# Ledger of designs, part 19: VH-VL binders against f1miw6

Target 1, 251 residues: f1miw6
Amino acid sequence: MPHFAKPLLRNIITRNLFNSIKKKQCLQYLQTLRTLQYDGFTTVYFGETDIPESLVTGEDFSDGYYMPTPTWCVVHAGGSQGWVPWKYRMFLRDELCIKQEDNLFFEFCDVVKKAYGKCAIVVKERRRQDATRPKEGKETEAQAHVPSVVNLTSVTCCPEVAKSYGHKLLTLPSPYNYLNPLDSAWSSLKWFIINNRKEFCLQSVDGVYSYQYILFSDLISKGIERINLSKWRTITTKVRRWENYYLGKLS
Short names: E, the ipSAE of ESMFold2; O, the ipSAE of OpenDDE; V2, 0.75 times the mean of E and O plus 0.25 times the DockQ between their complexes.

## First folded at step 4 (VH-VL)

Design y35 (framework fv_traxivitug; at its last look DockQ between E and O 0.01; V2 from the best seeds 0.00; counts 0 for: pae E 10.5 > 2, placed apart)
Fold by ESMFold2, look of step 5:
Structure y35 (fold): chain C 251 residues (1-251), chain A 123 residues (1-123), chain B 107 residues (1-107)
Amino acid sequence: as target 1 above (251 residues)
Amino acid sequence: QVQLVESGGTLVQPGGSLRLSCAASGFTFSNYWMTWVRQAPGKGLEWVANIKQDGSEKYYVDSVRGRFTISRDNAKNSLFLQMNSLRPEDTAVYFCARSEYSYGGYEDAFDIWGQGTLVTVSS
Amino acid sequence: QSVLTQPPSVSVAPGKTARITCGGDNIGSYSVHWYQQKPGQAPILVVYYDSDRPSGIPERFSGSNSGNTATLTISRVEAGDEADYYCQVWDSSSDYVFGGGTKVTVL
């Protein structure tokens, strides 16, 4: 039986310490990023997002007679130069026996080296629940440390691979996800999907999943194209203004 | 066709409780953060609370924290606001709003609004 | 909590341009959204993310945001544009903040 006073006090103290540690990590991240930018590194944000099929269809399939709808993971990257010239990837999330693509990060590092030269590759910190304001009593990471390997669900991002191409891998602390312009791009893509999904529906007698995948892939591709260089520059300019604000405030 | 309809607003004594409901139709309710915004008579708009698509995150303006509880039932396409320990300053029209999906609910605009329901708290 | 400052009212002749300001510390680093509210009606979104228009909003509505001031501009004002206008941001430390509102009167 939990002691009601203990959980509340622990959460207050843990939240205060966690915020202090995360602020220091954010300041270190921003200072490192600025140093790399001054040294001529191009900033590239590498990441993933989940797109459940229900977002595309507009229907819930929770009646007990259907298989769970698939959730797709989209992996891409971009920055003030637009989307990197690298074809985004789609993976089925939570399908059994899906292997992470071991050399995908190698390929990515090679592509951005050829396109931009040395890059500061920013990856968002992964969390178990990926929530910014977790419920009381849920497990949270309370200490600051820099992991040796940064993982997306679908991709392993190794600092030594980045270094071998002359890049620097940086981790953005999780409470500051709004400093990641790729998250803004993902949200714009999801909004495009919601507004345009009716135009990509097709009915077929023989191949429902294959047609849905083809139309879904086309919808995603069109949504990615909609986020053009001008939009990317707007998004990254907003993020840079927030970064400058926090550098002044947190210093 | 896309529609939000609030209900439950009425006259309540100070210290009383009231539950507001918002029925959604014409869109996939479970894809969106949902929000309550209020407007006191002759005053401007004030954000009250919002809730993530799956209900796992809830946020409140400081003046209602600990007194109001936002909740949702995705199977019934419904949003709720349980209001306890009501005060005269809670008197307002309460609007249900849908968050536009651009930033996953944090920096989003409110793109669809209901017509509101009036809550009056007076002795 | 952050404060957004709007003038209480703006008067404009038909066919002219109305400019409604929203003042805030470092507001140029925020995404600013604008809502129109006619008497007895719900607000409607007219500009979001500083300068984007939702589908169905006339191009006469435009927005800008830099420094400490965001501005909603209504060109070629019509009588039907008479309404209250609110700016709004989200701030990681203050959550959602609305301006005090500006009553636009078309003379």
Scores: ipSAE 0.006, ipTM 0.541, lowest interface PAE 10.5, mean pLDDT 78
Fold by ESMFold2-Fast, scan of step 4:
Structure y35 (fold): chain C 251 residues (1-251), chain A 123 residues (1-123), chain B 107 residues (1-107)
Amino acid sequence: as target 1 above (251 residues)
Amino acid sequence: QVQLVESGGTLVQPGGSLRLSCAASGFTFSNYWMTWVRQAPGKGLEWVANIKQDGSEKYYVDSVRGRFTISRDNAKNSLFLQMNSLRPEDTAVYFCARSEYSYGGYEDAFDIWGQGTLVTVSS
Amino acid sequence: QSVLTQPPSVSVAPGKTARITCGGDNIGSYSVHWYQQKPGQAPILVVYYDSDRPSGIPERFSGSNSGNTATLTISRVEAGDEADYYCQVWDSSSDYVFGGGTKVTVL
């Protein structure tokens, strides 16, 4: 066994163990979700998607992947009942000092309680912070004199907040994102954007066509509107078929 | 231009085998679920089989399960239907169709169809 | 376990409205797609996900789906609309299910 092969072999073993753990977590997730559904909880998938400006302007995606690209975060929720009756939110990720994510989830929990009663709110497993990074609240005095740009973070979904409204918060383990119908809805939105973006661009008349303004919110709103109750029922039914398959295989 | 072109339909005897091909052009074939739909002379449309973008999932109508095999070659932009143990009731025009586009989702409507290829199973 | 029932034929005068029904148990919980097929030609998708239209399909085509009946509506019918029309759903137990088809005759 060559020396360089030892790290590779260790990584394979670690990956296999990780996959085994995630399969058990997925089974536990599915069993918990089914129990809640049996108990009358309405299933709602809450999440976000990133829409880079290059998707709207039509620039080559691969060329811009590692370059600074303004990116909009769209937050919404839906399920077999369609989109929740709540205005979707959108915000620029690279935005200075926004402190409203906790209030947003509180507002969401109140809206779905009024619309559906008790809900099983499903969110994606969020990536854990790198262990070498300092804690967010740990700051040196020297750093206080240097201004910094704070990126807008994903909406924080607190289990205790959900519970206070009578909801249950469930985390769908990565890599089982295909069990989240919201991801299919986001794919449909992005497909709509790519095929309809030209209708929503204002071109400058200055001898060279340029984009001064994009009716971005209108394009997003129409894309979301196209994912109607019928589409949601199809997507959620296909997800349920796969959930049933995996419950049979993993149990 | 987006199009699908079927080939391979012919007269075969009961119990025989036949392979149909569908050539796709004008779109990124590997991004779409693909399907075969058949239509017996003077009858309605009947779904036969579909296949996921990467070939990992395949589904069949009960009457052809175990006899027909759907497959695809994304490098060649081609869809296939291998038909074994053919019966007179398999006589139909076989259409190749594309499911509507989705970024790794599941879409149900068939937005692009080929012109079909006639398979006749008779003695 | 779903079977989709369509009337075998519908007759309509030019300029009037044709309505083609697709019946199924609780079909309103499914997404219904509609196809137009002219003799000797491939089907064309005319309405999908109950009420959406693909690009290139005229506004005269519309759809609805509720309860046990989905409906394709063709307003201001033209001679070129004469064709067979098929409804279609996806069902978890049967996968793709087509209706028996409705022959629309413009007289």
Scores: ipSAE 0.048, ipTM 0.594, lowest interface PAE 7.3, mean pLDDT 79
Fold by OpenDDE, look of step 5:
Structure y35 (fold): chain C 251 residues (1-251), chain A 123 residues (1-123), chain B 107 residues (1-107)
Amino acid sequence: as target 1 above (251 residues)
Amino acid sequence: QVQLVESGGTLVQPGGSLRLSCAASGFTFSNYWMTWVRQAPGKGLEWVANIKQDGSEKYYVDSVRGRFTISRDNAKNSLFLQMNSLRPEDTAVYFCARSEYSYGGYEDAFDIWGQGTLVTVSS
Amino acid sequence: QSVLTQPPSVSVAPGKTARITCGGDNIGSYSVHWYQQKPGQAPILVVYYDSDRPSGIPERFSGSNSGNTATLTISRVEAGDEADYYCQVWDSSSDYVFGGGTKVTVL
């Protein structure tokens, strides 16, 4: 089953590797990350993943009626130390008129500070769909772009908030999202969901109708728990190898 | 101008009580953690207590726990330290300090200090 | 309880560089702040979050923090830099912790 993750990663890597700007951004990211690590910052990857209801139910909507199935968003964080001792959050995306839980990132920063001290918090760059063509303006010296506020779907990650807890917020350049070990963790979670969803189904028969209920929270919780420290170490070690490769190649 | 002004420091007997006040001006007081730091004569700085913006969280150094109470009145831009059961070892200049502006996280540094008020505990 | 260790004194000639160390177990994992205190005055924040400078603090003041040692560096030392310097951290178990202070004497 490891076959599905391989082609997507290869295709994304090949097309975007040719942008010199993105390469430079990657190098800057990696250099900054290494510097922070050397300075004693604990690297923590903070992110979210979407879990469509169809993934949980196993319903194949391939037959033309695209009923928009609800999508859940799971927010969590992890690193070489495993999952952050923070309670993951789950949101329904369609109901996400979510008052930007302005407090979620604060809570997260507090927890990681208590657990690890100062942290390098790594988040994925959100592809601004609407970034119209940057006008050819002047090569202003890429001052170490204080990462702009990174808005996750459900969480606003503010560098100033991170700083107030002694943390540094880093943005992973979009072409290099595979350098985020959370992606592997999320893949593992999704795989677990697909393969174990039946074990979390309850059947209720009420007269003429049979109902199937999925214990979704338990399914997610168990899936997250399954990604133990050993697995995280493996994933992060793999990412580190790639990081080192790029540092060597792009320096 | 951003300013903190301490008051209330005086001579008190062991076992006595004293209330210190700190008046804040020139900034939005309610946006900051506030802290008391003390310095015994000829000694270093010692953190005493701090309080969250809304007063919902209070923390104390162990040596003063149960004897001292930190409080604040945001409407009056004032910080207080109620000191009970005072001991000779509590003799110090007490500084009011503001933490650096934060969006709600822990504020680890103190960017503004008052001039301090002297508390002397002596029989 | 995090103990921060500073040398009791540092002597430096005018125009030279003073380095004040703050030692602690894994201090590099903390954000270190530095304060200057002159006799009879309140402390002044001179470096925060290891290496950042408040507005109005000269560029001569810089900080670093790695491993078990944080360092405040004062370049081109002036007579006016004679003071006590304190390092400070926040620790989850001990809250705010100050070093013992270092007296900098300008010779």
Scores: ipSAE 0.012, ipTM 0.543, lowest interface PAE 9.2, mean pLDDT 85
ESMFold2 (binder alone), look of step 5: mean pLDDT 91; pTM 0.942

Design y36 (framework fv_traxivitug)
Fold by ESMFold2-Fast, scan of step 4:
Structure y36 (fold): chain C 251 residues (1-251), chain A 123 residues (1-123), chain B 107 residues (1-107)
Amino acid sequence: as target 1 above (251 residues)
Amino acid sequence: QVQLVESGGTLVQPGGSLRLSCAASGFTFSNYWMTWVRQAPGKGLEWVANIKQDGSEKYYVDSVRGRFTISRDNAKNSLFLQMNSLRPEDTAVYFCARSEYYSYGYEDAFDIWGQGTLVTVSS
Amino acid sequence: QSVLTQPPSVSVAPGKTARITCGGDNIGSKYVHWYQQKPGQAPILVVYDDSDRPSGIPERFSGSNSGNTATLTISRVEAGDEADYYCQVWDSSSDYVFGGGTKVTVL
């Protein structure tokens, strides 16, 4: 009489169905990326990371009654050529809303076009539970006239904008984070912050917050600079090996 | 035991209205997209409508749009199809089915089906 | 609008292999699901995502999908495999699309 075996088996079936779809999406992504690379497109990975102020100050607000710690969003891009020659952005995440700069992606596309020529711009799949279906009646005008948009939390990335500069916009499926070298760069940045925050006197104390915000910006900049071309070459080589493994296994 | 049970099918005059119900048990109903699929006597399967987990999104085949309304009550583990302005062409067995939603694409498979309820639209 | 074409019937001898095709423009770029329906019963999912099987479905059932044709293959056919079989995809223009169905007869 194994009552509990049935719910577990159904969970496994549902997960296997999801995994199958994601594997097919990964294979399609890899095949498209390789085709673009063979056609002369430079691969650049564009993304963001969250740095909570508690990571910088070392404070722990685990009492359950405090408001969420202010969190900074850092936006940058890189690849086998190192960080792109584009000024990275840093935004304060607002719990009520996140300000998006509609022209920022235009600027980014122009900068990488001038630096590298035509690019394959890879963005991580943003967590989405719902995609709007244009099949049901009249949807939004933006969805009707723009094939699709990919939104980072701070930046709107439009495939048509990328195309106007000769670029291609690709979305990396979410469970394959190890195929995104930018995630390794972000881990290195956070490790640098944890190990150097005390040297910048970032402990939270009354009367020093204005000075502390200046030091925070300096700490982030130094962490980004530590991820040099040599580090990027190592990271992208590892990603390339995983890509080759999956192309062979899934094809 | 995962189960879907439809009810409400009956004989209705053309132009009439009818409400179908589907009772779900044995799984967390609120985690799944739900679907109505119909089959006319001696014919194939035809998708009719689906509804998102929280009821915020609803989609319909063109021939029923504006006449049929899909809804759900997650507290009662129930799915509904309100059918108005019924036509003889709506005569079919109506099946309730469960599907999974994915963030990109709509490649949902219908893994659990009810036994169906017969709707006959005739004089 | 998207249309899936299936042969109306397939006849097969016991112990042999039945192949049911599902034709559609660029169907290889879509995920194909297959359903078995016996007279007076609800459909049962037998193959999903082109080639995967749900728990409880015998390994005699398999699928493939490439180009313009998806195929459901039933090896070592048994009398109990007599049924109507339907293919199904999702399409952005048509939402959910079913094939017309194929009646498999075991002779």
Scores: ipSAE 0.000, ipTM 0.406, lowest interface PAE 16.2, mean pLDDT 77

Design y37 (framework fv_traxivitug)
Fold by ESMFold2-Fast, scan of step 4:
Structure y37 (fold): chain C 251 residues (1-251), chain A 123 residues (1-123), chain B 107 residues (1-107)
Amino acid sequence: as target 1 above (251 residues)
Amino acid sequence: QVQLVESGGTLVQPGGSLRLSCAASGFTFSNYWMTWVRQAPGKGLEWVANIKQDGSEKYYVDSVRGRFTISRDNAKNSLFLQMNSLRPEDTAVYFCARDLEYSYGYPDAFDIWGQGTLVTVSS
Amino acid sequence: QSVLTQPPSVSVAPGKTARITCGGDNIGSYSVHWYQQKPGQAPILVVYYDSDRPSGIPERFSGSNSGNTATLTISRVEAGDEADYYCQVWDSSSDYVFGGGTKVTVL
């Protein structure tokens, strides 16, 4: 009878408060986005996706064998008008802070202003690591170092930079990823890679695959091209339908 | 192995009722929108109804709205179509299908189909 | 968009190319999906998102979509390709819309 599950109760309270905050953030995001759209702003979704080389090779290490795989970060933007007329970028994940082009977001803002005028630029909310977060597994103290969040971020999108070009930067709350049409585009790209990777991979006598980097870049480019204006319009129409649903439910 | 198996199709009188079932296996049923598509004998495909992953949203073709009810039981990996006030023009093979999606919750096409169950509405 | 128009039939000789059209007002602004259905069987998705193929579908199946016409192209046709073919789009006002179907006969 004196039993009291304090950890479980704390988790329930934290989860409920988090959900309440996120619902309010989603409602504010949708109301702001609609207002900007009615005021003539063009909606553009800006973001990234990670493409591990294992997705290209088709290797499965889920049986407990750990193999570090180089990961490529692809950065692009799109909306109901298709992909923005801006050269997409591709960076090796570990080199994002080293090879990041200064003023990339400035260039992006200038390009979309010239193409569309004033834009509502939507970016995903990125979660930050909690400094007090418990360490995972039986890692040694030396191996328990967690990488800096700064070293894991892609392109920095500055609200002041967007504003200087007449744009508005909006952040989409993470639990509502399906309100981001760019995620659908990225899924389509990854499905294209999975279905076409055999053209890129050379099988050895032991069934081990190797590949050519130039063909990897070509594969990514072809996958992006497959997400044409028609696909973008279908995806953004579905997003609009979901936005209307949540506007009705949350207000 | 991904499978959808329909059941419940039979001969019913006009004005009657019938409940169709679809049993899903080999995939996480609760992650997908599900749909019913019908095909009258010798005719083409016609979408009937679809339902969101959690059952919170349901959509119907105009000709069945108010008469048919789509539902699901995620614990049992089952999809249902309750058909009331049946008409001769509802005679068709009814297919259960899984919606292909490239984002969380947005259906687009049908990548997996059951073999169908025949419903005949006649006296 | 509530109607997609397909020719009722197409005849093609083995080894030649069959083209099945799907007409709709501004259909190039929609993503078009294609299904193959053999007698007594369930439909099978053969082309999705205008031009993409599911795993297991031969390369001789391809698609395109522009303006008011989407096209399914079957190159080097085989007897086993004889079937009914349906186009399909999703529309915000009509949800899922299927074409009337095209019977492909391999002569």
Scores: ipSAE 0.006, ipTM 0.484, lowest interface PAE 10.5, mean pLDDT 77

Design y38 (framework fv_traxivitug)
Fold by ESMFold2-Fast, scan of step 4:
Structure y38 (fold): chain C 251 residues (1-251), chain A 123 residues (1-123), chain B 107 residues (1-107)
Amino acid sequence: as target 1 above (251 residues)
Amino acid sequence: QVQLVESGGTLVQPGGSLRLSCAASGFTFSNYWMTWVRQAPGKGLEWVANIKQDGSEKYYVDSVRGRFTISRDNAKNSLFLQMNSLRPEDTAVYFCARSEYSYDLYEGAFDIWGQGTLVTVSS
Amino acid sequence: QSVLTQPPSVSVAPGKTARITCGGDNIGSKYVHWYQQKPGQAPILVVYDDSDRPSGIPERFSGSNSGNTATLTISRVEAGDEADYYCQVWDSSSDYVFGGGTKVTVL
């Protein structure tokens, strides 16, 4: 595990697995997913990952620098069939990216419908303070008429859009990251970046932003391509093993 | 011993106000969601309101929204229900209850109940 | 799901099994809790999270929940089991919802 000590991460996961509400959500998710698979739906996992520029450059900012590093968001989807035949997206996480999620999920649903037919689209559970029940909405009636606020930290997936293409949108409960093959794909991408970034490393000088951006996008593209169909099959086989484990343990 | 004790129930005229109290003992009160459940004479149980551990979130059944206010004082291990603009249909035994395994989720069971306090709204 | 449907009464002979149903759309996707209330007393939790029992509740009490029906089962019924029984769920549109209650009479 490149990000966390293995014992600490396993302890946190173990605690969450025995939360009764999350266990029931996981079981229901798995039963629904298996039913859709039986009914001929193709499973695709849709998501995003954050790639800080410091991961690419190797800068540690330890010598008196406390400025946050710019972070790039990569959006893609995949499954047992490999990466979906959809152009992955990459954007900078800042206010200038507001428009980048407009119609993105709509286009995605159209592309996977043409490639695979009806799909079971799996997304991660969004962390929200009031996700388990609505706030007392009558008190905020005046705010109901304002346009929806765009979330720049995540791509929004609309169930109604998915349904319009014949898809089903499923939410994977947050503590069960081992049930999301996309997380393994993202870890492989980041590992590729760490081991290959020197090929694309340039000294920072004024006026090189565009050149560095082109090289950075090439590094990301190569890393994504390295997660080929064979690797996706390995990843999804491991996820299937975890699914069977949880079905046996939670039933 | 884990206990919840309600107080404050009495006869009140329609349009009047009343505050109910619930005293908690035997557990860490600040770790639990707390709720008020009522029961009209000869009728079933009806959830009224609940409140998050730190008091940051409060929820009400539609029939009491805007009239009732739930609150808590964690330093005093106490839960309150302020009832305004009382109606005859608010006549009920009001129970204080604790939600078991309050992981900031509302689906937990009510594992500890008080004995209730009777509120009668009549002329 | 805005309402939970329980039969108003169930009669059972001592030593036999009582079954109390709680009907609701897609109730199998929700956690169901069961409460026992004797006349003039506060409710007590007898089954939670569909099938678990609190400490001190006899093993004669059990629960199940699937599809559109949850069931509380009381095996080897005793006179002391005579009470009103309520099912309860959390519902996103109504918050906590209680069933109408079932009066169990032990004849």
Scores: ipSAE 0.000, ipTM 0.399, lowest interface PAE 16.3, mean pLDDT 77

